# Ledger of designs, part 14: VH-VL binders against Protein FAM13B (FAM13B)

Target 1, 190 residues: Protein FAM13B (FAM13B), of Homo sapiens (Human) (q9nyf5r23to212)
Amino acid sequence: IPLDELQQGGHPDNEVPFIVRHVVDYIEEHGGLEQQGLFQVNGNAETVEWLRQRYDSGEEVDLVKEADVPSAISLLRFFLQELPEPVIPGSLHIHLMQLSQDYNNEDEFGRKLRFLLQQLPPVNYSLLKFLCRFLANVASHHEEIWSANSLAAVFGPDVFHIYTDVEDMKEQEIVSRIMAGLLENYYEFF

## First folded at step 5 (VH-VL; framework fv_roledumab)

Design t39
Fold by ESMFold2-Fast, scan of step 5:
Structure t39 (fold): chain C 190 residues (1-190), chain A 121 residues (1-121), chain B 107 residues (1-107)
Amino acid sequence: as target 1 above (190 residues)
Amino acid sequence: QVQLVESGGGVVQPGRSLRLSCTASGFTFSSYGMHWVRQAPAKGLEWVATIWYDGSNKQYADSVKGRFTFSRDNSQDTLYLQLNSLRPEDTAVYYCARGYDFWSGYYFDYWGQGTMVTVSS
Amino acid sequence: AIRMTQSPSSFSASTGDRVTITCRASQGISSYVAWYQQKSGKAPKFLIYAASTLQSGVPSRFSGSGSGTDFTLTINSLQSEDFATYYCQQYYSYPLTFGQGTRVEIT
């Protein structure tokens, strides 16, 4: 389901899809965020699929009783991966890749990235802002275990729909660097 | 050498429509983002809309969202701004303007002469 | 939206004067400010971008300065062709916004 249609079916007061907000709230309140490798651990596949089906059908889900943190993280990542278009649309992809040419000029890089983000559809912008706030907070409060770079490496591919492949290795480095920049300088970009 | 020529303005009653055009010459049109900026009589400049060099991304001022539609035809070096559901407060000179390039295209290095839109009952 | 406020709204000057126009942003916008000149009945003309960089062909008597929230446009030794309305514009974020304009009138 496209992101704009999905959000139209959600709660009017929410800035992001209900499943994203609910899962992030659960992770923040009940997660063991100090554990190294937490965001790279695969959740139980059956639990993730079960939870996805229940959210899709509009059923009430109590993540505290029914989930574990790795499964919740996997559910969040699965949600991002299964969007018909990525959070950062393919139409911006070529332009964002060109930002790699400006990595040595922080002011120019930041200016260009800021304006590209402002061109996102409102629902995509809200989702990206929410995700980056969550991840920036994790990096800020658990910096000895989680850096902006390590979180960007995990979530960058999901946000851009750029996955590990021989031909795309350089592209994945670029999306990770862009994502890390968003997390390190959250208030500059959002 | 760079020229932008607007046309399509006129006098209309509230609720009606107009289509503005801007014909570009003297540069590689398909390489530049383009903008519409308006100016009400005796007032300042107000940004209306932005379209990327390839037409893939468009932005509109909140005051015109849902009523105005921006498009471009790179094969004809022409921009279009469709004005629907016009209101008296849309009365202004509408300028077509060129952005510098994709990355620096958020300020305007060349402007057309403008075309007057008057919405009056 | 980022509000851009210019001061003064208008003033009188004579040829040869050094003229300074101020522009204030409602929030920090780094150096992402452009300046334009508009003569009566004509389209605006681009002068400056990145707060201080002159567009090719703009006379050197024009200069810009500032960063953050406070910006200035200075015309050193005003010429007869400089009597016009001047606008600042931020391009830090959408929506793009202009100042209300400063009209420089002959004394």
Scores: ipSAE 0.000, ipTM 0.493, lowest interface PAE 13.1, mean pLDDT 81

Design t40
Fold by ESMFold2-Fast, scan of step 5:
Structure t40 (fold): chain C 190 residues (1-190), chain A 121 residues (1-121), chain B 107 residues (1-107)
Amino acid sequence: as target 1 above (190 residues)
Amino acid sequence: QVQLVESGGGVVQPGRSLRLSCTASGFTFSSYGMHWVRQAPAKGLEWVATIWYDGSNKQYADSVKGRFTFSRDNSQDTLYLQLNSLRPEDTAVYYCARESDWFSPYYFDYWGQGTMVTVSS
Amino acid sequence: AIRMTQSPSSFSASTGDRVTITCRASQGISSYVAWYQQKSGKAPKFLIYAASTLQSGVPSRFSGSGSGTDFTLTINSLQSEDFATYYCQQYYSYPLTFGQGTRVEIT
């Protein structure tokens, strides 16, 4: 279901869809950030699909009892991949080409990226901000393994709905650089 | 100077349709998202719909979703709001409003004069 | 939907008065609040965005403050042209929502 409908149905204290907050809270508060292999292995596909169905049904999910960190990460990524419209909508992808021309100019890159963010619907902006905060926290706990660049490579395709096909290699590069910029300079942009 | 001029309002019976237009001047229309906001007689403001600068993303209030369709023609600097299956509670002055500056797109820095839609049996 | 509640709904004031209008969001919305002035029979006029930033051309007697759930619009010395209805608006999340309005009438 679309992001604006999910947000409207959520609890008043939730700034993002319940499944996103619940999964991230599980990872951050139950030792996930101390895992050396964070993001290195995919979750159990059967468990991920089962959890997804339960969240979709509005059932109470106890991630401590029913999940592990890799499955929680895979569930989060699956949620992002299955959104009808990506977190950063395809209509804004024309601005990605403009951003890519300014990688060597920090001031211009930052200005254009801020303009792109201001074009996001409020619900997409909130979700992006929340995800970037989570990923910046991951980078802080695993600096030698999970840099902003490596996390951007993992989550960028999910946020933009970019496939790894050879025909879109340039888009993958642009997407990764935008995500890395948001993670490294989180407080400048959010 | 930025100007927005609405037209197309009128009196119709429940279940009928109207098409509202808004003509923009004084700014680069294709660079701004646009909104429709309505106000029922003696009541407050209610956001109706948003359309992005290129028409690729549209958002609607739940009360009008499925009945109203927002569109724009950037070559003519014109917005359109198609009102279908009109109800008495849709009676209001409909304002065309411009998304704010390029860095904060969801508040309304310029408004048209409004066009009255009356749905009455 | 985020509900925006304004208080008071209306009040009478005299020129020279300091008037304060409060707007409360049903959930945290950071500083994503705009304020508008609407005079009888006219379209709304934009005053403030980001809770506290005045639009160019808006008199300095107007100011906004607040963050999170509680927001305030203040007019430090009310002038005759300020008698109007004032609306707050959140732009944190869809649907975009307005307060019910506060009518400032002459005493």
Scores: ipSAE 0.000, ipTM 0.458, lowest interface PAE 15.9, mean pLDDT 80

Design t41
Fold by ESMFold2-Fast, scan of step 5:
Structure t41 (fold): chain C 190 residues (1-190), chain A 122 residues (1-122), chain B 107 residues (1-107)
Amino acid sequence: as target 1 above (190 residues)
Amino acid sequence: QVQLVESGGGVVQPGRSLRLSCTASGFTFSSYGMHWVRQAPAKGLEWVATIWYDGSNKQYADSVKGRFTFSRDNSQDTLYLQLNSLRPEDTAVYYCARDYEDWFSPYYFDYWGQGTMVTVSS
Amino acid sequence: AIRMTQSPSSFSASTGDRVTITCRASQGISSYVAWYQQKSGKAPKFLIYAASTLQSGVPSRFSGSGSGTDFTLTINSLQSEDFATYYCQQYYSYPLTFGQGTRVEIT
């Protein structure tokens, strides 16, 4: 289901899909964000798919009773991976090579990235902002366990739909750089 | 030499439409982002819209969003600004301006046209 | 939106004067400021970018400075051709915004 169709009528306080808000709230309240390996342990694939189907059907899901933290993280990542168009749309990916030219100029890189974010459709911007706030909080309060760089490596590919292979190595590097920058400087970008 | 020439301005009543054009010469038009900037009589400059080098992305000031449409024809080195549902507060000289060599994010305006006057009055 | 406030709005000056125009951003914008000169009835002319970098062909009596929120355009030894309105512009984020202009009038 496309991201714009998942919004619940456009209320200002409800700018992201329910499944994303619910999963993030569950992880923050019950996940123990100080645990090393939090994002490295995969949930049961069948359980994750079953939970996804229930959310798609509009069913009530009690993650405290029916899920565990690895399954919730896997559900969030699966949701991002299965969007028909990634959070940062493919039409904007043509500019990633231009951003890579400013890799060593932090000030100019940041300015260009700010303008790229302002090109996002409102629903994509809101989802990215919400996700980055969550991840920036993890990095800021648990930096000795999870850094912005390590979280960017996990979620960057899912946000951009750019996965590691020989041809995508440079794009993978810029994707990780962008995500890390958004997490390290959240309040400058959102 | 870089040159930008606007045309299409005129006097219209509220609610009417106008189509402005800007013809570019002296540079590789298809490599540059372009802007429209307006200036009401005796007032300052106001950014109106930006279009990327290939026309794939457009940005508009909130005051004109939904009423104005920016487009470009790279084969003819021409920009267009379609002005719909014109209001008295849209009265201004409209300038076509070139972005400084950054094709995906705006910078500043290194070359400007002479401007074309749009007057919306009853 | 980032508000750009210029001061003064206008003032009178004589040839040979040193003129300073201030531009203040409502938030930090690093050095992403450009300056323009506009003579009566004419299109704006580009003068300065990145707060302090002079465009090729612009007389050396013009200079810019500043970073963060406070920026200044200076004209040393004002010439008769410099009587005009000057605008600052930020290019830090959308929407692009200009100051309201500072008019330099002959005394």
Scores: ipSAE 0.288, ipTM 0.714, lowest interface PAE 4.2, mean pLDDT 84

Design t42
Fold by ESMFold2-Fast, scan of step 5:
Structure t42 (fold): chain C 190 residues (1-190), chain A 122 residues (1-122), chain B 107 residues (1-107)
Amino acid sequence: as target 1 above (190 residues)
Amino acid sequence: QVQLVESGGGVVQPGRSLRLSCTASGFTFSSYGMHWVRQAPAKGLEWVATIWYDGSNKQYADSVKGRFTFSRDNSQDTLYLQLNSLRPEDTAVYYCARDQEDWFSPYYFDYWGQGTMVTVSS
Amino acid sequence: AIRMTQSPSSFSASTGDRVTITCRASQGISSYVAWYQQKSGKAPKFLIYAASTLQSGVPSRFSGSGSGTDFTLTINSLQSEDFATYYCQQYYSYPLTFGQGTRVEIT
């Protein structure tokens, strides 16, 4: 289901899809975020599929009783990966890839990135803002385990829907740099 | 040689609508982002809205969001600003202004039209 | 939103005077400031961008400076055509915002 349909009937500028809010809240409250490799481990496949089906059906889910943190993280990442159009739409990729040309001018790089994010539909912007706030908080409170760079490497591909093919190697580097910048300078961009 | 000419202003009652136009000449209109800026009587400048070179990205000031709609016709070198649900506080001279030639972000306004007056009174 | 505060709100001056107008941003905006001149009943005229870069055709008596939060527009040897209201504008982030204006009036 497209992201704009998932947010239908809500407040696009103030809300994210229920599954995203619910999963992130669970991870923050019960997740043990100090565990190294937490965002790189796969969850229990049966649990993830079970949870996905229940959220899709609008059923009440108690993540404390029915999930574990790796499965919750896998569910969040699969949600992002399965969106028909990525959080950052392909139409913006050309412009975002060109930001690498401004790397030697941090101010201009940041200013252009900030305005390019304004091209996002409200629902995409709200979701990206929410995700980056979550990840930035993880990086700031668990910096010995999770850096903005390491979290960007994990979530960047999901947010942009890029692959790790040889041809996409340069794009992956740029995407990770952009994502890390959003996490490191969250209050500058959101 | 660069010219921007606004039209469509007038006097209307609260809740009514107006459509403002801005005709551009003397430059490659389709390469530039454009803005609307307003100025209430005896007050300062207030940014209202921006539209990118191809019309794909539009941004609005919070005070007008949901009521004003910005559009452009690159084949006719014309901007439009549809003003709906007008309020007394929308009373102002409305200027169209040219941004820089850039696909990525707004900058500053190097050319301005002469403005068109919108008066909303009961 | 980034608030741009100008001072003074008005300034009385004579031809030949040096006039200084200050603009303060509520947060750091690097050098992303432009300055405009507006004469009574007329549209604004673009003067300066990137805090200190003068637009071609603008007299050299105009200059700008500043970075971060504090910015200044200076007019050396004020001419009769310079009596106007001056506005600063940040283009660091949406919404784009202007200062409230500084009126330079003849003494």
Scores: ipSAE 0.220, ipTM 0.660, lowest interface PAE 4.2, mean pLDDT 84

Design t43
Fold by ESMFold2-Fast, scan of step 5:
Structure t43 (fold): chain C 190 residues (1-190), chain A 122 residues (1-122), chain B 107 residues (1-107)
Amino acid sequence: as target 1 above (190 residues)
Amino acid sequence: QVQLVESGGGVVQPGRSLRLSCTASGFTFSSYGMHWVRQAPAKGLEWVATIWYDGSNKQYADSVKGRFTFSRDNSQDTLYLQLNSLRPEDTAVYYCARDSYDFWSPYYFDYWGQGTMVTVSS
Amino acid sequence: AIRMTQSPSSFSASTGDRVTITCRASQGISSYVAWYQQKSGKAPKFLIYAASTLQSGVPSRFSGSGSGTDFTLTINSLQSEDFATYYCQQYYSYPLTFGQGTRVEIT
């Protein structure tokens, strides 16, 4: 289901898809984010699929009673991975890749990145902003355990749909750099 | 060398439409992003819209979104701005202007046309 | 949106004067400011970009300075052709915005 169809149509009252808001809220309030590697640990596959089906059918989900944090993180990542078009659309990827090729100073890199972000469809921009706020908060409050770089390495591929199977590793480096920059300088970009 | 010439302005009643054109010469038109900027009588400059070099991306000021449509014909070196549902507050001289960097990211406006006057009054 | 505020809105000057026009951004925009000159009945003319870099062909009596939120345009030894309205513009973020303009009038 495309992202624009998942977001409630016609009104700006809902900023991001319900599943994203609920999962992030659960992780922030009950996550125990002090564990190194938590975002890279697989959730229970049966639990993730079961929760996905329940959200898809519009059922009430009580994540405190019915989930664990690794499964909630896996559910969030699965949601991002399964979008038909990534949060940062493929049409912008060529320009984002060119940012690193033409980078001559930090100010110019940031300015061009900001303009690219402003070209995102409103629903994609809202979702990216929400995700980056969540991850930036994790990095700032659990700095000894979670850096912007480590979170960018986990979520960058999901946001861009650029994975380790790619032959050219340069794209992964660029994706990681961009995502880390968004987390480190959240208020400059959003 | 670089020249931009606007046309299509006129006097119309509220709710009506106009189509503005801008013909470019003296540079490789298809390599440059282009802008429309307007200026109401005795007031300052207001950015209206941007179009990428290939026409694939367009940006509009909030005040004109849904009413104005920007397009370009790279084979004819011409820009078009379709003005629909015109309001008295759209009264202004409309300038086409060239982006300075040949790319998608808007910069500053290094060359401007002479402008074409749009008057919306009853 | 980034608001650009110019000061003063207008002032009178004589040929030979050094004139300074200020432009303030509502947030930090690094050096992403351009300046334009507009004479009565004419299109704007591009003068300066990146806060301080003169466009080729612009007289050296024009200079720009500033970074962050505060920017200035200076005309050293004003000439008769310099009586005009001057605008600053930020190109840091959408929407692109201009200052309200500063009119330099002959005394």
Scores: ipSAE 0.088, ipTM 0.643, lowest interface PAE 6.0, mean pLDDT 83

Design t44
Fold by ESMFold2-Fast, scan of step 5:
Structure t44 (fold): chain C 190 residues (1-190), chain A 122 residues (1-122), chain B 107 residues (1-107)
Amino acid sequence: as target 1 above (190 residues)
Amino acid sequence: QVQLVESGGGVVQPGRSLRLSCTASGFTFSSYGMHWVRQAPAKGLEWVATIWYDGSNKQYADSVKGRFTFSRDNSQDTLYLQLNSLRPEDTAVYYCARGYEDWFSPYYFDYWGQGTMVTVSS
Amino acid sequence: AIRMTQSPSSFSASTGDRVTITCRASQGISSYVAWYQQKSGKAPKFLIYAASTLQSGVPSRFSGSGSGTDFTLTINSLQSEDFATYYCQQYYSYPLTFGQGTRVEIT
């Protein structure tokens, strides 16, 4: 289901899809972020698929009873990967890639990046803002284990729908730089 | 010689619509972001909308979101601004302006049209 | 939104005077300021970008300076064609915003 349709079905006070808010709240409340590499480890595939089906059917899900933190992280990543269009749409990708090449001045880079983010559709902007808040919070409170760079490397590809192969290596580096910048300077961009 | 020429302004009652056009000449139109800026009588300048060089991205001032639609036809070097649900506070001279040549336009305006007057009154 | 405040709102000057117009941003905007001249009944004319870079064809008596929040437009030796309203504009962030304008009137 496209992001626009998912968001329209939500409560007026909710700026992001219910599944994203629910999963993030679970991860933040129950911890388990002490293991290095947790974000790179896949959750139980059966559990992730079962949870996905239940959310898609509108069923109530009790993540405390029915999930674990790795499965919740995998479910969040799977949600981002399965969007028909990525959180940062392809129409902005060429401009974001060029931004990293054309502007080495940090002030210019930040200003231009903010302009590009303001081009996002409101639902995409809200989702990106929410995700970056979550990840920046993780980096700030678990900095011995999670850095902005390491989280950006994990979630950047999901946010942009960039896949690992020879053609995408340069883009993945740029995507990671952009995501890390958003996490390190969250207050500046959102 | 860079030229921008606006047309389509007029006098309308509240709630009605107008379509503004801007024809460009003297430069490679498809390489530039383009903008609409308005000025109410005896007031200052107010940015209205931005459209990228290829039309893929558009931004609107909060005061006009949902009512105004910006579009461009690169094959004819023409911009359009559709003004719907017009209000008295939309009364202004509307200027077409060219942004600086850049792949996403830094949004200062190096050339301006002469403007077209939109008056919304009862 | 970033508010741009110009001072003074208007003043009188004579040909040959050195005039200074200031523009203050409500937050830091680095050097991302442009200046425009508007004569009565005419469209704005572009003068300066990046706070201090003069557009080709603009007379050298015009100059700009500033960074961060405070910016200045200076006209050395005012000429008769310079009586106009001047606007600053930030292009640091959406929405794009202009100052309210400074009107330079003949004495």
Scores: ipSAE 0.000, ipTM 0.498, lowest interface PAE 14.5, mean pLDDT 81

Design t45
Fold by ESMFold2-Fast, scan of step 5:
Structure t45 (fold): chain C 190 residues (1-190), chain A 122 residues (1-122), chain B 107 residues (1-107)
Amino acid sequence: as target 1 above (190 residues)
Amino acid sequence: QVQLVESGGGVVQPGRSLRLSCTASGFTFSSYGMHWVRQAPAKGLEWVATIWYDGSNKQYADSVKGRFTFSRDNSQDTLYLQLNSLRPEDTAVYYCARDYGDWFSPYYFDYWGQGTMVTVSS
Amino acid sequence: AIRMTQSPSSFSASTGDRVTITCRASQGISSYVAWYQQKSGKAPKFLIYAASTLQSGVPSRFSGSGSGTDFTLTINSLQSEDFATYYCQQYYSYPLTFGQGTRVEIT
């Protein structure tokens, strides 16, 4: 289901899909984000798929009883990966890639990135803002363990839907640079 | 050399619609972003809308969102601004303007048309 | 939205005078400010970008300065054709916003 359809039946107070808010709240409440390598440990695939199906069916989910933090992180990442269009749509993707090649001046890079982000559909912008706030908060409060660069490496591919079978590292590097910049300078962009 | 000519303005009653056009000449129209800017009588300039070089992305001022629609025809070197549900506060001279610099992000307005007057009154 | 506030709203001056117009942004916008001149009944004319860079063909008596939140347009020796309204504009973020204008009038 596309992001705009997911939000049509929502309450005015819900800027992002329920599953995203619910999962992020659970992760933040239960800590564990201080452990090195937490984001690199995948949750149980069967548990993640089972939880996803329940959310899709509108069933009540108690993450405290039915999940653990790695499974919750995997569920969030799976949600982003399975969107029909990525959070940052392909229509803006080429411009973001071009921006990274053309502009070495960090001030001009930041300005153009801001304008490109402001051209996101409202629901995509809200979701990106929410995700970046969550990740920037993790990096800011747990600086010794999680950096903007390490979090960008984990979540960047999910946000952009970059999945390559070839050995082209350039796109991954650009995506990581953009995501790390958004996390490091959250208040300048959102 | 570079020229922008607006047309389509007029006097209409509240709630009516109007379609403004802007014809460009003297440059490669399809390579530039374009803007609409308005100015109410004896007031300052107000940005209304931006459209990318290929028409794929559009931005609108909050005051006109849902009522105004910006489009372009690169084969005809022409911009269109559809004004729906017009209100007295929409009374202004409407200018089309060319975006200075590159093709995908807004900058400032290096060339302006002469403007076309839209008056919304009973 | 970034609010752009100009001062003064009106300035009376004579040819040969040095006039200064200020523009204040409600938040930091680096150097992303443009200046325009508008004569009565005419479309605006582009003067300056990046706070201080003169557009080709603009007389050297015009200059701009500033960064962050405070910006200035200066005309060093006012000519008869310079009596007009001047506008600053930020291009740091959407929505694009203009100052309310400063009118330079004949004394």
Scores: ipSAE 0.207, ipTM 0.677, lowest interface PAE 4.4, mean pLDDT 83

